# VH-VL binders against Putative carboxymethylenebutenolidase, part 8

Target 1, 246 residues: Putative carboxymethylenebutenolidase, of Synechocystis sp. (p73163)
Amino acid sequence: MTVDIKTTLVTIPNQNLQIAGYLAEPVAVGQYPVVIVIQEIFGVNSHIRDVTERVAKEGYVAIAPAIYQRQAPGFEEGYTPEGIEAGRKLKDQTSSAEILSDLEATIAYAQTLPNVKPEEVGLIGFCFGGWIVYLGASLPTVKATASFYGAGIPHWAPGTAEPPITYTDKIQGTLYAFFGLEDTSIPMADTEQIEQALTKYQVNHKIFRYPGADHGFFCDQRASYNAEAAADAWQKVKQLFQTELK
Short names: E, the ipSAE of ESMFold2; O, the ipSAE of OpenDDE; V2, 0.75 times the mean of E and O plus 0.25 times the DockQ between their complexes.

## First folded at step 2 (VH-VL; framework fv_ciduvectamig_arm2)

Design c9a (from c9 with light chain G31R; at its last look DockQ between E and O 0.86; V2 from the best seeds 0.00; counts 0 for: pae E 12.9 > 2)
Fold by ESMFold2, look of step 2:
Structure c9a (fold): chain C 246 residues (1-246), chain A 124 residues (1-124), chain B 110 residues (1-110)
Amino acid sequence: as target 1 above (246 residues)
Amino acid sequence: QVQLQQSGPRLVRPSQTLSLTCAISGDSVSSNSAAWSWIRQSPSRGLEWLGRTYYRSKWYNDYAVSVKSRITVNPDTSRNQFTLQLNSVTPEDTALYYCARDIKYSGEYYFDYWGQGTLVTVSS
Amino acid sequence: QSALTQPASVSGSPGQSITISCTGTSSDVGRYNYVSWYQQHPDKAPKVLLYDVSKRPSGVSSRFSGSKSGNTASLTISGLQAEDQADYHCSSYAGSYTYVFGGGTKLTVL
């Protein structure tokens, strides 16, 4: 069963940076695990806020930090060609080190909240956010990670950083990855490389491959939405978090 | 509960087409959480997965390399069943043929429900 | 010439533990954690015992356990009972939505 939630705009400090965040949490008395929700290339837009709320309704404190805070404070776009172009430019300006630092800061901020269990951290992310949460799964406090259609995990990183697959030996939690078979940005071979790496380093994991689903299949505001794949993936996310975040 | 009931001839002559049918109850051939496979068991080779059909926004087929040139697996949504056609059979195709449900999407890749089996002899 | 290699037969006495091996390659058993095991009594269809290397479906006895190391998976049956006399088959996901099976192992309970 879902629970009633409240939402708040917050500021997440990271040294001299003030990261905008969207916080959703149950109204009922308790201490809840935290789940960090990571944006696509479009900022913390209406889709990401909806996902943050959906996670909170399952009994978590959910927080979505603005990954582009350094590049473009307040950036939010829709799913137009212009939004894609702008979002890709910002993605290329990011740094793996800064992303990891901002994830750590978000975890630390959540730990100041009176209704958060310390050490119970989950991640969920989509597209670029799927890439980010794979990288973020390497953080020792992360117990559960849901990575949706993250392109380039085996072979891409901004600047001179190593791709996220090279961090697989650091993953201590459970990782579920979700891919659509029609997604031309993520070749089947890439998903197989990811699975092989997770197996090699004995990471508890599952890889879900959805025939008929394209990139962005979870977002009901995009033409690529696939209701059947999205519903199945959501059930798997709920199972993951229920099992791994206690 | 899911049940798979097989039908089809037990004797097929060499060079002909082997055709078998699997009727499904307790689930749908178009279920988006399942796939529908044919597996055979030969006297000398053990179990061998042959191919499957499944629906995910459209129909898909996957076939084992060893039979890919000769096999077709088709759904029939109106009768809630699926069929195996194996062309140009030889005595080496003599086997006990099973239909089975395989689990997809879940990361739980196994066959949880099996038909009763149909022993097909390929002989002149 | 099965894709996965199992011993043709194993035997054990009631109360003993026995282990059945299933050896594949770096393209299947060694690559994925999607190994399953099936029990087949005479004239019956196979029934799943284990999936994902070591997980048991509801209703399967805890006497059945599984593991793997490198390219080899293992099924262990503890506290052997007369009704365990059957054929045992392993399978593995082999990539690109394909599955491979072992040749089967006949277990005789002495």
Scores: ipSAE 0.006, ipTM 0.479, lowest interface PAE 12.9, mean pLDDT 89
Fold by OpenDDE, look of step 2:
Structure c9a (fold): chain C 246 residues (1-246), chain A 124 residues (1-124), chain B 110 residues (1-110)
Amino acid sequence: as target 1 above (246 residues)
Amino acid sequence: QVQLQQSGPRLVRPSQTLSLTCAISGDSVSSNSAAWSWIRQSPSRGLEWLGRTYYRSKWYNDYAVSVKSRITVNPDTSRNQFTLQLNSVTPEDTALYYCARDIKYSGEYYFDYWGQGTLVTVSS
Amino acid sequence: QSALTQPASVSGSPGQSITISCTGTSSDVGRYNYVSWYQQHPDKAPKVLLYDVSKRPSGVSSRFSGSKSGNTASLTISGLQAEDQADYHCSSYAGSYTYVFGGGTKLTVL
């Protein structure tokens, strides 16, 4: 059921900023929904590229923008203590406004591609990207969002900005959130608070909490990889995108 | 087609242990998309969820606070079944006991298949 | 976890619509969209009618519908039929991977 894909490095314009992007597309002529793939703290690394390609193989146009373009062009790290430290440092140098601007620019760019259905936009993000896509879900163009172990959604934002949960009332699409029960960076209370907010504002949502899964459980390049949880989550993501974007 | 078949004693003396078994067909006790629960029903308390067991790379259990200190839910992979043990029973534990399946990771949190029920009476 | 509050009994005539309420707290019904309803005939196990407040499993009649406002979920049965006479139970996810049930409602079809 998977399709053949091609990959290309692209440049996403955002005013005076040129954001590097990794684009994966079906080779077959057609019109496809688009999914924006948002990185962890490690840049658009091999894992993020792999996920981008996996999404494309399901019959989507998938694009991963460099979230750290402003702070560190070309940043890419592995899952090492040094990588974590570097990635966290860059995360703290971001701003919600700039992140949203870059996300909007990425969506706008994707909508100009000839093989894209501009009205069918989805988001998927991991870790810091999970936080980002929750925030991005408030954009009116977004129809479906898959947020993976997004930490700090209820109470954290760079600088003086409000946390993403504050904008839950703006979410118009469907949102799936995925959490690992062994993830010490995301207390159960945070997941429940997110669920409460989504419920309060009548957002179509599902929250998946995986026993035995730690932070980053979807990433097969991390020690915390959980094959069972990852496989289930991927099926849920495919179902979400199929239902909302196709 | 999923079916749950319950078995076990229907009379238990106070302070003893209530034990029930639920045999599964059409699904696996080790399924990574299911959880296996015990629920009881009484006229005074209505339906009450007691606890569950499920497998996700390893075995997990969740228990209701009301019975947490006395309850054990165990899987049996060899027989594709799971059991309920409730220790130190009192007449208040007299109820119709059900085993049931709730689907983990579906995002829906409901019980779709039930056993036939077992009335357990606690009496001296 | 305290039980959800349901009316002890409701009644209606064939063809009428009736509603059964299920009131919880901000920690369960008011907090989550994981409310389910079950129908139970005498000497039978409960059968799921609705999940996620208003979703019907396959095979469940469209006469059954659900809604939620605040801490109260509601089951509505339209076009009441004799076979609808049964006990009805609500349930909600209650956090920390636990469930809470209502006290149950006896529906009599007159």
Scores: ipSAE 0.007, ipTM 0.513, lowest interface PAE 10.1, mean pLDDT 93
ESMFold2 (binder alone), look of step 2: mean pLDDT 90; pTM 0.928

Design c9b (from c9 with heavy chain G107S E108G Y109W; at its last look DockQ between E and O 0.01; V2 from the best seeds 0.00; counts 0 for: pae E 17.0 > 2, placed apart)
Fold by ESMFold2, look of step 2:
Structure c9b (fold): chain C 246 residues (1-246), chain A 124 residues (1-124), chain B 110 residues (1-110)
Amino acid sequence: as target 1 above (246 residues)
Amino acid sequence: QVQLQQSGPRLVRPSQTLSLTCAISGDSVSSNSAAWSWIRQSPSRGLEWLGRTYYRSKWYNDYAVSVKSRITVNPDTSRNQFTLQLNSVTPEDTALYYCARDIKYSSGWYFDYWGQGTLVTVSS
Amino acid sequence: QSALTQPASVSGSPGQSITISCTGTSSDVGGYNYVSWYQQHPDKAPKVLLYDVSKRPSGVSSRFSGSKSGNTASLTISGLQAEDQADYHCSSYAGSYTYVFGGGTKLTVL
């Protein structure tokens, strides 16, 4: 079922900014939907590169842009206390407007690739990336979004911007959100607010809540990894993209 | 076809630094689809992965917990090679040392090419 | 005292099929599909036989096959040949960019 892939380091132009990107794509000749893979607070690290490759192995062109390009070019950290501290500082320095602009630039870059179906765009993101892809789902070209344990979607944004939940009425694609029930950084009430917003604005959606799973349960490089939850979530991601990206 | 050729001393005294070199042909130490590992083998412990270096827009290292405080793996792009340094060795570090290419993110997680092996004895 | 448990030895006759087990935990074999197998003849470096549980690199005979159930991976060698006499090692991704190996299994072809 999986396909052979190749990987490339690319540069995604956005006006004066040159955004570093990790590109993974099927080797076989074809036209593939594109999936944008969004980092946690740690940059496009080994986990995000692994997910990018896993998505590509399922028959997609996958690309992971460096969300911290303005703040810290080349930033990549592991899951140490020092990495967490550095990553949180960079997250606080981001801008929702810049994040949306960089997502649009990444989509536009992908659309220049000869093996990409230009109308077939999906998003997947983890932790801070879960927050980002919820916001990015508001972009009209996005057909499918997998948001993993995005903290603060109902009530946080950098600076004075509105939280991503306020963009829910603009979501035109299908959104799957994935939460661990043991994740203390995301209260159950937040997940309920998200579900209520998606229902209110008639967004096609599913919310998956995993007993025994904590923040970061999908990442096989973190102590919080939960193999059962991760395996089920991955099946749901594959179903989402297969259904919504043609 | 990738080939890995090892060199370095076969005898090291306790408390000194073990240093080995692995020269690469048929690939680049800075390949964006590979990583470059050191693995050792002893009768008592079998195969044991020690650590690696790799390039993905910058250089990274991962090290096994058992040796993390003593190990360094360094690339040398000008000579297309990478090195192992293991500090403060004891007789327990006596082993047959291999360098290997490991594939990650592109074709799974395994070691597809191995060096010829260097038997290193740590003894007074 | 390896992280993955393999039988110390197995034996079989030419033409027979044999299976070598590799048992880990939910933190390695059970948690990921990144199990690989290596064949090692005396005084030679290991050579990869299987990766991702069951995939064969180019040039590896289809007599070698792999599977996994729960925390246990298996290498099956069908149609045993004299040259299959060797040591066999399993390995698994163990999270946090680490690998673990089994203790190895010596296969004797009778």
Scores: ipSAE 0.005, ipTM 0.421, lowest interface PAE 17.0, mean pLDDT 89
Fold by OpenDDE, look of step 2:
Order: structure tokens, then sequence, then C-alpha cells
Structure c9b (fold): chain C 246 residues (1-246), chain A 124 residues (1-124), chain B 110 residues (1-110)
């Protein structure tokens, strides 16, 4: 069962920065949990907007902030070699502190919306966004996190920052992580290290590893799309959010 | 019902090693949802967490910075117990020592079961 | 890490409500929602009263409640009873796989 939704472009304030956001929300009057949807390296593109809408249709307020607002306002690319190159370059120009700040600002903005339950915050992210939401899971406001094929969680961060895995002990919500076993950008060892850290810190978590699925397997606009894995993962996400946010 | 039973010497000379054992019943020392800690209590320092051991596909140990260089917490799966060793003790290590189970898997970190305590005096 | 700050002692009459504070830093009380409170009677081991700031384990009276604001957690005991006379200790996860306790508070029921 899905609900009718409406979509709008919003501006998320973060000090002197105005972050563009894509907002999807149920039409029906009420209060809903909020889910922050974090992009890949391609900006808030049609896929991310689609996911934002899909989340909203499940009875959530969903918002996708432009993660590259500082580096390239309005950045949006497709899944082309040029897009990949451009997106990666922008990724390398980010900082953990700025990303986290933007995420906090997005959450704060969402919490001011009249149809939002401010205490019920979830995250979902893909690729670079998967990395971001793992980091974001350490925020005290976050109750549920769905991280899709987040690469570099154990060992990568922009600049001199520590990788997200360093902050696993701060995670207070539940975290689901989704990996494709054919994903060469995320070695099995990385997934194991993540699982080990989550287990060590006794974070409520589930790790889903999909045989035959590659990086980006959830995106139906990519060649690496895996319908079966994506469908299963979506069910798991819905279960996560239902359990933790409703 | 989880029970922790402590044993060990109650008098230790300075520079020697303090050794205590905590026997577990009603749970496993290798439980993947628990950790096994040592905590001490003194009038001067109050309660002080010392360290723990736990199993998460492999064994881990965490120690307080204050005693890290001197402390060892070891599991014994065969006897379902864990031990405390504190080396090079001084009178400052005189305290009531507790073993405890710390747990988070269902919620946050806290110590839900405690041993009966063992007063250990460091004196010449 | 330094101990969390608690008042050395508090007192109240039967039926009253009292509050015990536990002040830490952004690295412990302020950084996590993993604050727990323990009651300790003389010659007994501590007993958990609250965990995760405000959650009560099974068997703990509803007279015990907890809250947190900033770097300070609070234990409130309502309807004070003679049996509540004890020492109370707060604790918090302090990151890096460590715990920190408060200095303890002696509660006297007048």
Amino acid sequence: as target 1 above (246 residues)
Amino acid sequence: QVQLQQSGPRLVRPSQTLSLTCAISGDSVSSNSAAWSWIRQSPSRGLEWLGRTYYRSKWYNDYAVSVKSRITVNPDTSRNQFTLQLNSVTPEDTALYYCARDIKYSSGWYFDYWGQGTLVTVSS
Amino acid sequence: QSALTQPASVSGSPGQSITISCTGTSSDVGGYNYVSWYQQHPDKAPKVLLYDVSKRPSGVSSRFSGSKSGNTASLTISGLQAEDQADYHCSSYAGSYTYVFGGGTKLTVL
C-alpha cells in the first residue's frame, strides 16, 4: 500500500550556505517519520529523486539534499564515464565535517516541517551516499540507517578526517548495509570489517550480501541494476524503517 | 538467571599481581551479545571501570587508560569464566573489585549483572 | 577519563521527589544516550535502575525516572521511601570502548 505524495524543491539553510533539496511527502494531513536520502556521486539526479519519492510513498517525509552544493551547485549527472569522472572529482573535494554539517542541517530543516515527527529520523544512501549515511549514523538523532554499497567506509575519508568506521561506537540506531558480491570497488574484507565493527560495538545491524549483484545494483538506471537484489533490499529497507521509525 | 561468582586472594603485596576469577552461570563467556567487565570501587575513586573481554567472532579486550599497561582480562571458555590480572600493584589499587556483565544488544550499554565483590587490599 | 560529576549527597523526606545530577562532557554523557544509573545499598553490589538515560529494566519501580540535557543526566526519584536510602551511581559510555562512572551520591531519607 502506497500513499499519494507531492514533491517540491526546497532550500535548506546551513549558516551562509543554502542547500538545494528535493522534498517528497505524503499529501494526507498527518505527522510522518523523516528519511534523508543521500545521493551517489552524480548529484540529486533522476534516480535519487525517484528513490525519494518511493520512500515518501511508503508514508514518510523524504528529503534529498544536494551534497555537492558547495562544490558545484545544481550538479546532476548521468551514469556515463564523464559523469563518473566529474562526480569523483567533486567527491574528493568534500570534507567529512562539511558533509556531516550539511546532513545535520538537513535533519534540522526536516524537523521543522509541520508534517514531520522530529524524533523519527532515518537515513538512506547510495554509493558515496552509502558512505555518508554510515558516517551520519553516528548522529544522535538518527534511529535507522540504510547504507547501500558504501565504499571506503573502513579506510577512506576526505582530507585528514578519520574514516566512518572510526565512529561506529557512536551509532545508536539500527543500521542495515547492502553489498553486491560482484562489486569490485568494495572488497569482501571491507564488508567483513564493517560487520565486525558493528558487532564489536553491539550496534543493531544486518548485513546483506547479494551474490551476482554489482556496485549500484539498486539503481534501475544503471547497467549494474539487479532487479532481484534491489527488490529484496527494498523490502529490507521498508522493514527497517517500519520497525525503527513507526 | 545470570550469576557471577568471584574468587581470588584478598591480600596482595605491593609490586605483585592481583588476580581474580569470575565464574559465569546462566550465560556464556563467549556470548556474542555480552561483554565481561571488571569494575572496582574505592572511597577515593568511586566506581571505576577497568576493562573487559568479549567474543565477536574473535576475542577482544578493552582496557581503561588508567590501568592499560598493567591489566589483563582473559576468558576461559572451558570453565565459563574470566579473570583479572593487575600487575605491579600499589596501595592505590586497594579496592572492592566487581565483575559484571555489560550488555547493549537490546539497547544501550549498561551493567545488568554483578558479582558479589571482592575486597582486595594491597599491603606489605 | 575523569569521573562524572555527582553531588556528594542529597536528602529528602518520605513522599518527596529528589533529583540527582550527573554531569559529564560531550565525549560521554553529552555524546551518547548510554547513560545508566545504579542503586547500591550498603554491602551490596550496584543494581541497575535505568539504562539508555530513561529506560527501566524489568522489576524497577516507576518511581525512578531519568532524563538528559546537554552534558547532564538526571535521576529523579518520586515518592521517596525509606528503602531508597542508598548510594546512587551514574555511568556513561565514553567512547573508544570505555565506560566512565560518576563519583556517586549518598541519598538520605529523613
Scores: ipSAE 0.030, ipTM 0.627, lowest interface PAE 3.8, mean pLDDT 94
ESMFold2 (binder alone), look of step 2: mean pLDDT 90; pTM 0.925

## First folded at step 4 (VH-VL; framework fv_reozalimab_arm2)

Design b21
Fold by ESMFold2-Fast, scan of step 4:
Structure b21 (fold): chain C 246 residues (1-246), chain A 123 residues (1-123), chain B 110 residues (1-110)
Amino acid sequence: as target 1 above (246 residues)
Amino acid sequence: QVQLVQSGAEVKKPGSSVKVSCKASGGTFSSYAISWVRQAPGQGLEWMGGIIPIFGTANYAQKFQGRVTITADKSTSTAYMELSSLRSEDTAVYYCARDKYDFWSGYRYFDYWGQGTTVTVSS
Amino acid sequence: QSVLTQPPSASGTPGQRVTISCSGSSSNIGSDTVNWYQQLPGTAPKLLIYSNNQRPSGVPDRFSGSKSGTSASLAISGLQSEDEADYYCAAWDDSLSGPVFGGGIKLTVL
């Protein structure tokens, strides 16, 4: 059963940076696990706000930080060619160190909220966010991670940083990864390399590969939306968070 | 499995027009651009133009501007290429191809191709 | 003529490594990525390499791509008889606002 929620725009401090955040939380008095929702290349747009609200309706405090706060405060784009170009440019300029710093700051901020269980932290991210939450799964407080269509996990990082796959041995929680088999930005070999790394380091994991699903299959605002894959993936996400976040 | 199936061979007279179809199946037709590429006998590949069905936007190579029209019918998942004022030099195999934009890297490439339609222009 | 330059022919023997070159300019290969297409006799072209060095599902790892400056290369290791085909490089051209192709190279497996 879903619960009533409220939404608020918040400011997440990270040293001298003030990161905009979209907060969704149950209205009922209580303490809840927290789930950090990480954007695609398009900023904290309508879809990411909707996902944040959907997570909160399942009984979590959910917060989506603006990953592009340094480069482009208030950046938000739709799924147009222009939006893709703008978002990809910002992705390429966002360092791994900045991302980890912002994730740690967001978790620390969430832990100050009176309705948050500070030890029960989950991540969910899409596209660029899927790449980000794989990296973030290596943080010691993270118990559950849902990574959706994270491109470049085995071989890409901004600048001279190591790709997220090199941090697999530091993952202490459970990680579910979701891929579309029509997604040309993530070849089957990449998904197999990820599965091999998770198996090698004995990370608790599941890999879901959806025939007929392309990059962005979870987003009902995109032409690539795949209702069957999205519905199944959402059930798996609910199972993951229910099992791992108490 | 994505497939692009093209219409059959055409024999046309100089000065006439030809309209070739390309029916897509498997996958979401409207979310991808469809490009048209031709190949004259014993020659290489030449891009003519393409359309993004969801936007209705067509782009044409300058060589073909004014002679080529590319359209799409989303209800039948079919793209069309019409070439007018035909010359003997237009004798070629005409391919449709799915023009996939890899949004992660910004790269564009043709990931699936139709089987080709032979157009012969003879007087 | 073609916008990108490729040699018209190349040959190799089974098991050999062959390299196919492609030369462009700052408006195409110098500013964008290179894709490679294989055309077997009597068939439509097939995507072989995209985004300089990426392989689609089903393409063997003996095919690899690379790019340096305004030039690109396709390498085929462990050459096999079924590799006998025409190979085309392609890139987006900023000046023409569209994709451009190399003239194609006929690879003969001796």
Scores: ipSAE 0.110, ipTM 0.505, lowest interface PAE 3.7, mean pLDDT 90

## First folded at step 8 (VH-VL; framework fv_reozalimab_arm2)

Design j3 (at its last look DockQ between E and O 0.83; V2 from the best seeds 0.00; counts 0 for: pae E 4.4 > 2)
Fold by ESMFold2, look of step 8:
Structure j3 (fold): chain C 246 residues (1-246), chain A 123 residues (1-123), chain B 110 residues (1-110)
Amino acid sequence: as target 1 above (246 residues)
Amino acid sequence: QVQLVQSGAEVKKPGSSVKVSCKASGGTFSSYTINWVRQAPGQGLEWMGGIIPIYGTANYAQKFQGRVTITADKSTSTAYMELSSLRSEDTAVYYCARDKYDIWSGYSGMDVWGQGTTVTVSS
Amino acid sequence: QSVLTQPPSASGTPGQRVTISCSGSSSNIGSDTVNWYQQLPGTAPKLLIYDNNQRPSGVPDRFSGSKSGTSASLAISGLQSEDEADYYCAAWDDSLSGVVFGGGIKLTVL
C-alpha cells in the first residue's frame, strides 16, 4: 500500500534567504497533498530524512526545511552529548516570527510543484519540531498537524516571544498531539494545559498518551524507541492525514 | 529526589579492565546526561565522559578515548563505565554524576553524585 | 595541567569573606556557564553553584558566584570552620567537546 518515491535536495526561497530542503515525492503521476516534516534540535538528519520518505510513501509530497538555515547552514548532528549541546544552543537562537515566515515560504514553494494540491497542507514534527508544528498549526492553510513530544509549548519561546499555546485560538485545522507518559521533559501538567487550551478554543484534536514511552519514542535510531507506541502513533498519523488532506 | 548508587570497590591487576555500575532511583534517569568523573588519591577531579540514556550514545574525554566504554540500560536505570588496559595511574575513586538539566534545558552542572567506587590497580 | 586555572590554596578566619578565582578561555568560561563544587574530606563533590550564580536548594546564601569574560569567582562570606574543603570550578568546553575542571583549591579555615 506504499508507493515508490524519489528524493531531491531543493532550495526554498524566502526573500533573501535560501532554505535547504529535503524533498520526497511519489514517482507516479498525480496530484498529492503536501506534508511539511519538521526536525528535532539536530537539523534535518538521517532520522528526519527517513520520516520524510515514510510520509511520501503514504502518498504525499513531503518536504523537510532546514529550520536552522539562518543560524547554521548545513547543521546536522547525531544523538551524542555534544550534538545535543550544539542543537540546544541553536534552538535558543531561533525566532518564532522567522520560523512562521519560513513555514509559509515552504508552503509557497511546495505550491509551485506540479504534483502538489495547493490547498492541502499537513505538518508533522518531533521534539522541537513538535513545538514548531503546534505554532505552525496557527497558519490558516494548515489542515492537519501531528505534534510529537513537543516540549515547552505552554511555557517556552525563544527570546521574549509568547509560547505557542497562546496561538491556539488561531488553529483552524485538526491537531493530534503525541506524548510519552515517562517523558520528564514534558510534565503531565503541560500536556493537560495543551489539552485544555485546544478544548477551550474548540480545536478539533486528539491527545495520545503512551504508558512506558519516553521522549523520542518514535525514533528507531535511539534507545528510547518504543516500537508499540511508535506503531500506534504512526497509524494515528496516517488516519489524520487521510481524513483531513483530501 | 534522585539517588545514584554505585557498585563496590575493586582491586585489579595492570592490563585488566574494570566495569563500574551506577544505578538511579527515586527520580528521572533517561533524559539526563550521566557523567563519569574520577579522582586519583590527593588529586583533582577529571571528567571521563558521559551518556544520555534515551539516545544510547556516549561522548568521551580525548585522554580516555579508546580505553573507556560508557553504556546505559534504561530498563534498570543503570549506567556503566568500563575502563580497559588498566595502569597503576588509574587507581582512583570513580564517580557517576547526573547533570542538573535534561536534554531540553542544557548543560549546567552535576547536581547528583554517586558515593564513588574505589578502583585500586596494583602489580 | 587543568584547562581551568585555580590557585592551589587559600585561607581565612571565621567571619571573613574569601574569594576563590577560576580562569579559563573563550572556549569554556567565555562561552558557557560556570559551576562550582565543594568537596569535604572523604566525600563526593557537592554542587555549590550552577549557571554562574545560582544556588541549589540547601546551599546557604553566604556562597555566591560570578563570572566576567573568561574568569569566574566564588565568594564565601561569613566563613565558618565547616567551609574547610576543596573547591572546583567547571564548565563545558566547546573545543574539547566535554567538561573541564579547575585543578581545585584547598581552603583552610584558621
Scores: ipSAE 0.110, ipTM 0.634, lowest interface PAE 4.4, mean pLDDT 91
Fold by OpenDDE, look of step 8:
Structure j3 (fold): chain C 246 residues (1-246), chain A 123 residues (1-123), chain B 110 residues (1-110)
Amino acid sequence: as target 1 above (246 residues)
Amino acid sequence: QVQLVQSGAEVKKPGSSVKVSCKASGGTFSSYTINWVRQAPGQGLEWMGGIIPIYGTANYAQKFQGRVTITADKSTSTAYMELSSLRSEDTAVYYCARDKYDIWSGYSGMDVWGQGTTVTVSS
Amino acid sequence: QSVLTQPPSASGTPGQRVTISCSGSSSNIGSDTVNWYQQLPGTAPKLLIYDNNQRPSGVPDRFSGSKSGTSASLAISGLQSEDEADYYCAAWDDSLSGVVFGGGIKLTVL
């Protein structure tokens, strides 16, 4: 069941920073859970906007903040070698503290919207965003997290910060993680380490591993798109959000 | 042991097109960057463009934009480079080369090269 | 003509230390890592150094790379006859959105 939605460009305040955001909302008057949609390294591009709208059509308020607002306002790239290089460099210029601050600011902003259930907050992220939402899952306000092919969760962070897996014991909500088994950027060992951490700290979780799916398998705008895996993953996401946020 | 095997030598007339293939075997293909680099006789290496198969889009050196097309077929682990409007100056050995680039570690260099394809353009 | 600048030739005697320079700009060497390739006569290039100073498996430790500012250098210690080859530096160029090579240097072992 999909609902009619409207989209708006918004500005998310974070102290002296004004974070650009893409907001998608149901048109019908009501109270809706909120889902924060986190970008890949390519900014809030057409794919991320599409996912944001798709989430909204399922009966949520969905918002995608510009994660690179500090480094490159208005950054948006396609799935090209130059886009990858540019996005990667920007990724390396981020910080865990700033990212978490931006997530909190986005959540806070969403909670001020009249059609939002402020206590029902979910995260969904892709690639670098998958990494980000795992980190973000440690926030006390987060009830549900969908992490898509988040690389580096066990061992990477910008600067001297600890990787997101270090914060697993802080996760209070439910976390779904989605991995393609052909994804060379995410070794099986990494997914196992994540699963072990989630189990160790008794986090409600499910790990989905898709044979034949590569990195970015959910994105229908790139060659790595895997329709079957993407469709299944989407059903799992809807189930997660339905169970935890509604 | 990953290998890149290229198609055979080509002899072409000016104004025609050439399409060179590069097949990967013995390892992964889709998540790497496949570059095309040519070398004219007695000259240095010249980067033409590259593609990351999982994304499916290529970038090109400005010199070749509009004249070169790089594609990849994941199902066959094969990359292609087509160069049109051939000129005598396009006579060169054309190489495909794999780069282990990823979003976390960046470029790691072109660690696997094809054997090269000689393209001769003559009237 | 090449975006990165290398001297056209260098030479050394066996056992010597030779350094090969590569000069670029802020848009390539200044902002990206440098790779080095060795090309023996009649063969495809081989990756010799990546990420400024890293050696792939199988490359002897007598090869070393360094980078400073907009310049890079390849050093070959204990020069051997089999080191006679062409050497190319390469880097990503942000302004050109692609890989750029040096002009290549022919190293002769006397």
Scores: ipSAE 0.612, ipTM 0.847, lowest interface PAE 0.9, mean pLDDT 95
ESMFold2 (binder alone), look of step 8: mean pLDDT 92; pTM 0.944

